# VH-VL binders against o60147: the designs that were tried, part 156

Target 1, 175 residues: o60147
Amino acid sequence: MLEKNKYLYIFRHIQTNQVLLSQGNVLKKTALFQLPYPLQKPVAPNGMRPAKLRKDHWVPLLKVEFPNESMFQSVFMQLLNYRKYRSVQPLTSDLLKLPIPVRRRKIMRQEVPNTIADLADILNKEKFPENSVRLQLSDKSDSEYADWPPSVQIDSEEIKLSRGFREKTTVDEAR
Below, E stands for the ipSAE of ESMFold2; O stands for the ipSAE of OpenDDE; V2 stands for 0.75 times the mean of E and O plus 0.25 times the DockQ between their complexes.

## First folded at step 6 (VH-VL)

Design z10 (framework fv_gimsilumab)
Fold by ESMFold2-Fast, scan of step 6:
Structure z10 (fold): chain C 175 residues (1-175), chain A 120 residues (1-120), chain B 107 residues (1-107)
Amino acid sequence: as target 1 above (175 residues)
Amino acid sequence: EVQLVESGGGLVQPGGSLRLSCAASGFTFSDYWMHWLRQVPGKGPVWVSRINSDGSSTTYADSVRGRFTISRDNANNTLFLQMNSLRADDTALYFCAKEIYHDSGAFDIWGQGTPVTVSS
Amino acid sequence: EIVLTQSPVTLSVSPGERVTLSCRASQSVSSNLAWYQQKLGQGPRLLIYGASTRATDIPARFSGSGSETEFTLTISSLQSEDFAVYYCQQYNNWPLTFGQGTKLEIK
């Protein structure tokens, strides 16, 4: 079949800085299951995960293009595993001294630097060919959260999203 | 040591009430989401209710909603389940459990259970 | 609700044997699946969460794998203390649900 899944999109929530991973330029509501802290109250009394996805509240953090689907799948699964690992670690003593709402905000704010650092760590462990992985960042200063391997090209091109997402800086030329 | 100890179970008539308690020790109780689950001998556990760290949010299984109330006393490291309008099908061993991480629904620490029998 | 079906329901084994337990979900639970061990008179003990991550203090002989609807728990070399009932649990959807259990007993 046609090779379509070689792109990894990472989105950031504009209010909480929580991060979502997506296998394409469209963020689906099932991605909300990735969040350790719900963005909105559940609709049903026994619901825990958010039911609504407000696409206007999510902005692209970065986009990664892999040369093939197998490399994409390897990195994507490893990144999900790193995220799970972080969520189950004991809270540090400095975090435990903070009031719960303050502690949660601090943990959520660290998702962006943590996700970027995890991505770089995975790419440094994989032995991909030089310049085979293309990384686009919405804010280039975010690349400073990690040291990148020779396999990564950091691109200055704008991240373009499909219709239905509010695009911050891009224009769709196809009508 | 990290421990959860349930108490308050017993024999009660249909329509009666019981209040279960769960005493926590060895961890910072106020930092964790807590749950009640129940189990009939020979069957798997069944989720009953959930409460967040500060007690501001609670959730219930459809079968117990309106009859059971989960609450917590963070000052005394205690979780409660107030059970009203008890029915024969509420008969089970009741466990309290701690979530392994926020809003996960997976449980790293469980108590030994307290038996509840609803019989006439 | 999501139904979890475990197989086999009962397995008679000897110490030293490799044991594989299966759990099948009626719909996708991603990787949000946990495994528990329960001995008579005790509450369940968490073995694995996130389908493949071992909980603290769990011996290396326990491993989990799978995603979506098909999951397995493997005990590489069964020890005498491993005879117990094993349950899988999904935490992808509310309400939280458990499988019916697999009982490991002495052959």
Scores: ipSAE 0.000, ipTM 0.468, lowest interface PAE 14.7, mean pLDDT 80

Design z11 (framework fv_gimsilumab)
Fold by ESMFold2-Fast, scan of step 6:
Structure z11 (fold): chain C 175 residues (1-175), chain A 120 residues (1-120), chain B 107 residues (1-107)
Amino acid sequence: as target 1 above (175 residues)
Amino acid sequence: EVQLVESGGGLVQPGGSLRLSCAASGFTFSDYWMHWLRQVPGKGPVWVSRINSDGSSTTYADSVRGRFTISRDNANNTLFLQMNSLRADDTALYFCARDKYYEGSAFDIWGQGTPVTVSS
Amino acid sequence: EIVLTQSPVTLSVSPGERVTLSCRASQSVSSNLAWYQQKLGQGPRLLIYGASTRATDIPARFSGSGSETEFTLTISSLQSEDFAVYYCQQYNNWPLTFGQGTKLEIK
């Protein structure tokens, strides 16, 4: 029996509202390379230090359970590509007229609604069986950022993290 | 200079085993997902296996699952493919490749390949 | 799995010509498609990713277009070093799959 992974976790940064995708309950340091805006300021433009992962600064946004690994991989890859696509899109005229710090904060605060909308768009494009995908949200109101297909069942259960999730607050401090 | 160099291929009898190595240089190996692909002369590449940055997650093509094991040694910048129960249809040139994006997409760096021939 | 069909299988052309290579997917791959060049005795070289973005150090004569199921790679002024086999690859769905290739040969 082969069942590697069928769960997608999405985490939100408590201060910046940036999001990270993970294949499990625990965030790895390498997930931080998903971020368009580093959590640390660069010392020099070309000499940015590796980001520090503070597990206590990330809270679960949502968890998706797929019926099999193939469906999980398909959605996960598409979601990563949607995020990459958004990062290279031209800024709107409204955003361009804002000062850079204000523009950056506004863009970062939209990551949660954008990620939820992207997930829903992908699930609507795929023709998965009815009630085959289970979606758990930390805040139920976040489901209102999108229209969900009949393949999605929204779960009212709390998202349960690994017991070890908060044991190592700063992963990249270990050397 | 960013490069990948495969080794460990050779001639082996059906049912035998081989361990392929891929030496990485010129980049931070531990930051990247890595893949093994194979190619029969005159045909396109076929994806074989994937490993994430820290080695905690691996996936395999259906044709090799249960027989091949992908692993990595980040301290020595080396990717491995342990091949067991080899069959004639495993005969191919084997490439290691770097995933351009952090979690599964296009391959921006490839090695030159190491040949594996399975015959009696 | 998603099947990628490339056409033509072989194309005989002269240097200086514009060539267009096609790749068709059995189902939508959005813009998650890459193009590779492979020469004898070498591993594939990434040319295009995201259907239309040129990879690092790839000459401007190479361009990609298309989305969903229909994609093209165009070489605007063929050079002698461009005679090779070209492959498309989708990274929209698992498992990752490649086309059967288009061989570009001298006329």
Scores: ipSAE 0.007, ipTM 0.540, lowest interface PAE 12.2, mean pLDDT 80

Design z12 (framework fv_gimsilumab; at its last look DockQ between E and O 0.03; V2 from the best seeds 0.00; counts 0 for: pae O 12.7 > 2, placed apart)
Fold by ESMFold2-Fast, scan of step 6:
Structure z12 (fold): chain C 175 residues (1-175), chain A 121 residues (1-121), chain B 107 residues (1-107)
Amino acid sequence: as target 1 above (175 residues)
Amino acid sequence: EVQLVESGGGLVQPGGSLRLSCAASGFTFSDYWMHWLRQVPGKGPVWVSRINSDGSSTTYADSVRGRFTISRDNANNTLFLQMNSLRADDTALYFCAKDAYLEGTGYFDLWGQGTPVTVSS
Amino acid sequence: EIVLTQSPVTLSVSPGERVTLSCRASQSVSSNLAWYQQKLGQGPRLLIYGASTRATDIPARFSGSGSETEFTLTISSLQSEDFAVYYCQQYNNWPLTFGQGTKLEIK
C-alpha cells in the first residue's frame, strides 16, 4: 500500500493571535475563509470575500507530521469543524457586556490555546500508533496548553522560520 | 439558479477511459472545495475524490488512486474527473458535489443530478 | 473505515405521521454527522449537519439529534413530498462514509 507523510501547518497572526490551518507550507488567500472576524474590511459588498492576505503578518505556530494521508485528513477535518463550531456558539453574558473591539480581541487571543487544546483532544481520541505523529513548535512552551498522547513525539528543536515554513531567505540568514 | 450539471458519462469497455465534466452556476465556484462521489442504484453514495478551491491539493479514494485525476477550471466554473483504466466495479452514477463551507468540511450542500458510467464488455 | 448502519431499511407510512430514522456508527463520530434526502433521479439534498443543525431552507418538521455513535432524524408530520430515501454521512474520519439508507414509502 502506498503511504505518504502529510504535514499540517498552523500559522498565528502576529497582532491578533488568530490561527490559520494549511495543508501547505505557504498560506493561500483562501485560508482567510477560516476566520470568523476579517482582519480588514470586506473587499466586496457581499461580505463573503476574505480579507487580503499579508503573508508577513503570519508566523509558524506549529507543524504536525502524520504517517499517512488518512490520519492527516481526519485530523484536519476535525480541527476545521472544531473551529466552525466555536464560531457559532453563543457568546457569554460577560463577553456581551464588552465593547465589540475589546470582545473580539479577547476571543482572538484564545485561538492559540484553543487550537492546541483541540489538536491534543483529537489526537487523544484517535489512538494512533506510539510515536507516529511528530509535532514541532515555534515556541515549545505552547505544548503545555494540552496533555499529549503516546502517539505524539514533540521535537526538541523549535521552528526557526520567520516567514511561513519556508527555508531561510537571504534577509533571514543575515539576522 | 444555484446548480451543478454533470456530463461525459456513457458506456465503455474495461480498460477504457472517460472524462466527466461538472458545470457550476449560481455561486462563486473558485471559492469552494469540490468533490466527486458515485452511487450504485439502491446503495448509498461512495466518496471518490476532492479538490481544493485553487486546485493545488487533490485527494482520492484508495480504490481509484492512480487511475482517476480530479481537476478544475475556475475561469469556466467547471470541475473534471479523468477516469483511466476503468473496471467493471467503477460502474455507477457519478455526482459532483460542493463542500458546504469555503474550507473543506466533508459534507455537501449542493449536488448534481449524476451522470451514468457503465463499464462492460 | 467507519461503518454507518441505518434502521429501519424500509418504512411504510402515511402522510401526517411522525417518523424517526436511526443511524449508528461503528465508532464515535462526535457530532460530525449529516443527513440527506434523495428522490428518484436526483442527487441528495442536505437536511441536517452537525447532527442537529437544520440546513438552509429545510422545513422545521425535520430535526436531528444524537452524538457519538447514535443519531436520529425525525420528521414530525410527514408530507407527501417527504417520501424518499434518507442517508446519514459521517465527516469525522477519513475516508468519508455514508449509511446504506432508509427508504420511506407510502403505506
Scores: ipSAE 0.624, ipTM 0.826, lowest interface PAE 1.4, mean pLDDT 85
Fold by OpenDDE, look of step 7:
Structure z12 (fold): chain C 175 residues (1-175), chain A 121 residues (1-121), chain B 107 residues (1-107)
Amino acid sequence: as target 1 above (175 residues)
Amino acid sequence: EVQLVESGGGLVQPGGSLRLSCAASGFTFSDYWMHWLRQVPGKGPVWVSRINSDGSSTTYADSVRGRFTISRDNANNTLFLQMNSLRADDTALYFCAKDAYLEGTGYFDLWGQGTPVTVSS
Amino acid sequence: EIVLTQSPVTLSVSPGERVTLSCRASQSVSSNLAWYQQKLGQGPRLLIYGASTRATDIPARFSGSGSETEFTLTISSLQSEDFAVYYCQQYNNWPLTFGQGTKLEIK
């Protein structure tokens, strides 16, 4: 088992606030399959799944370190299931009154807070050991989207963002 | 250089037709929604029409629906506006504008200088 | 359609002054509001989107604030090149609509 296998990175799209989950600090093309809507060529999503990954359109939202790969896999799969469930839920009457493009944008804008809330809910149910999960956010205010269990230790330092890639390091800054 | 250049404007009689063109350069034209807007001197811009990235979807303001047709040629980075049954109140400076983000947002980060359209007897 | 009302219609100001422009929407547009600058003989230039985010290469002296129905564009210290007409625009609902504009002129 590699150390990186216990890290969850969550990315958000800079335009639509859509969310992608990543095992490891670099987005892969296969991450696009997480998006709920059919493939669209070749542009960034507007409630759609693009055929091509534009890494430069995605920024890290948060980083989660788990005690081991098994715990990571469990949470990762549950997050995907939560998202799938949400995507098939009936639209509210208020949303149906809006034009399709506006509706899609509104739904996508909720992906970030929904994903964070889902993560917290999953972790609350898992009952991991106290302070065994380390959470680092790009914006600390995003932690307010949910109540976190004792298993989660929230870092005081925000992550340094790199589009489509890992947290910035001194090496990255020198490039 | 990133730019939009409109052409095809001119003087036309009521009931006449014009075809406007917009040449795009400096960005991946086929990735973006494109729009036409118009502006009367001393007034704010008025949105006229939108076309999605591949041209499969078009939208029009109520004032021009049924008379104007927006289209695009992605191979040649060109946007078009076919204007039929022109009226005096269609007189304005016509702008093409690039939607700010892929798949469209509804605001514009690039405008042309405009092409004038005058409808008069 | 959503009506955007800008105030004042005209504002006479001097370089170095702080300028505040208002845009009021007839109904909520959330934060889906943009601001543009238009100089004579030119097309509009995007200044702000999402009510408060500066566009690329826009000077720091420009800032936007507000949500729902009340919005403000602020120029902290007016420069000579800032004399122009400023428009707000909503993209919350179809059709897209603009305000009537505020003209900044030299005092």
Scores: ipSAE 0.000, ipTM 0.579, lowest interface PAE 12.7, mean pLDDT 87
Fold by ESMFold2, look of step 7:
Structure z12 (fold): chain C 175 residues (1-175), chain A 121 residues (1-121), chain B 107 residues (1-107)
Amino acid sequence: as target 1 above (175 residues)
Amino acid sequence: EVQLVESGGGLVQPGGSLRLSCAASGFTFSDYWMHWLRQVPGKGPVWVSRINSDGSSTTYADSVRGRFTISRDNANNTLFLQMNSLRADDTALYFCAKDAYLEGTGYFDLWGQGTPVTVSS
Amino acid sequence: EIVLTQSPVTLSVSPGERVTLSCRASQSVSSNLAWYQQKLGQGPRLLIYGASTRATDIPARFSGSGSETEFTLTISSLQSEDFAVYYCQQYNNWPLTFGQGTKLEIK
């Protein structure tokens, strides 16, 4: 259906920089299932997936506005599948040499740039109309992780969302 | 046993209505996105509709939007498809299916046996 | 909408033979392709997802390969229970679409 805006919300963890994708502006606990375990065996006891969604630990990273459901669903599915694909790839020799805690931190620190690059790769491959996709970031410098196609309009204002926000809110910094 | 069982199919006149049910067992139904698909004999399946885990979001194929309504009752592990204004080209075997991933990636690791729907004068 | 074209439409083979089924997409679907087996009176059974990853409890004789627009399903040594219809399905772009099927028959 055209003319019905759809939003993709992407959150990051304040400590680990892990990333969660959401169709809503509030995370559901099932979003944690996006976080993979390392290799099937052995599975680290507390893995990379927290047992519980601590909503005070997840902050907005970026928001993407799509003009219709077809575009949104295609991009959302592709992002999830990029993440699944990456989670089953063999670790590099350099990573395997690291102690497990160091290895986990290094992998998790790559999630923000990897997700932004994945999003840009998808949008560059899709033939969306010019300026049809609006991107807003919490930190505009994060846009530098990728090259964006003409279909993407990057908002000049950064996201200012309170934790647990339900409704869209635009606020200025002075308030 | 992990299974999905569809029911509620039958013969109906054009313009009529049917309500399909899908009973789920052996998995945590309320955690998964659920889908309806349909299949004309000799053809591949065609996706019809999906609903997210808490029922807050529904999506429909263009051919059924406005006529079909997907819903779920998580307390009773049941998925529904209300089909209104039925047409001859809605004639098919209808399946419910479980999305393979908790966030819905669009492939299905569990299907029911199907319930037949025939729309004919 | 992405069209998936399977070939051959029907294949007559004997048990023990190696079988290769093809699926071609009208646009790139990356590796977001699944394969299903369907027997009469049953719903489809997931065999392969991600173009090449075998689903839970699927025998090793089933393998998938390919990417972008061209994909194959291979059955290395056909068993009597493998005679069925096989479908490919893409989940790269909305809406989700399936191929028309390949029927695998006993010669």
Scores: ipSAE 0.353, ipTM 0.768, lowest interface PAE 4.0, mean pLDDT 85
ESMFold2 (binder alone), look of step 7: mean pLDDT 95; pTM 0.962

Design z13 (framework fv_gimsilumab)
Fold by ESMFold2-Fast, scan of step 6:
Structure z13 (fold): chain C 175 residues (1-175), chain A 120 residues (1-120), chain B 107 residues (1-107)
Amino acid sequence: as target 1 above (175 residues)
Amino acid sequence: EVQLVESGGGLVQPGGSLRLSCAASGFTFSDYWMHWLRQVPGKGPVWVSRINSDGSSTTYADSVRGRFTISRDNANNTLFLQMNSLRADDTALYFCARSDYWEGSGFDYWGQGTPVTVSS
Amino acid sequence: EIVLTQSPVTLSVSPGERVTLSCRASQSVSSNLAWYQQKLGQGPRLLIYGASTRATDIPARFSGSGSETEFTLTISSLQSEDFAVYYCQQYNNWPLTFGQGTKLEIK
């Protein structure tokens, strides 16, 4: 059975807490386009997108399993649009009063709570069947950033960071 | 600077095949999701197919699934649509379009379109 | 699939007038709505995305508003170059869908 585009893989930066979304369990360099683009320019500061992808700096945040590709595509597209919209919004006066490095850290640290809240908002608005969407988190306390609808079941098992999103193979188990 | 130019349209009999091309210039083609859309005169555009930046993921409208194949050649900045088993209702002007970086907020650039007529 | 209904089908107005075009979605699309302008012999041109954000190089006279199911495109002072068909498009749910269009005729 081919099950393309049924899983949403969400990564966070180990130092900045910036978030990247992926259709696959390994990040591609094109994922960096989800981060603020210099041409879209927040009022201040300059763009927060790294020049190149260092895969060792990104760890699993959560994995979402959808019952079908159509539901996955709808949610994935909505999350990308939420992120783009946030990246072009004018900064609040409170943020503009902070020194640039402090402002950047505060904005970047909010990406984890914001992404989780956005995901929950989307799932609350969609009328998915009960227990049809499965969440598996690296840190279950991150689920507390949002209230989840009845369509969501949270896996009791956390993602083991040392393995990333990779599944054990028969060869790996033999070792 | 950003430019998309479609080609390969024409007149074809029902059951026939056509291969459309879209030549991209003025941007890093391999960083963008690409789409094919079609439009009949006097009606709105209809989304047909999309392909992600590296070509590993493709999606199709229900009406064309199994008959059309989208592909891309990032080395030559070209998008393709292979159309097989063509029907009279596939008659339309076919556009390629770029979605704003990755998948997003609409189609920021379109080509001029290439006409496809399926008639006996 | 989400159906987008545009009104009016055709609108005839004079240059300099304020024009308002409507787009209604069959279910909520949040703010994930775009507006396009299409002239004869050309592909569509992106005007507005995210319901209210003007695209690159789009004149200030074009503005978008609305959310959920009710959206409007406003042209504050119509110019002769604005004669065209205008389409709304949602990108909230799959499949992506467009409205049937509003044709703007200059008297």
Scores: ipSAE 0.006, ipTM 0.577, lowest interface PAE 10.2, mean pLDDT 82

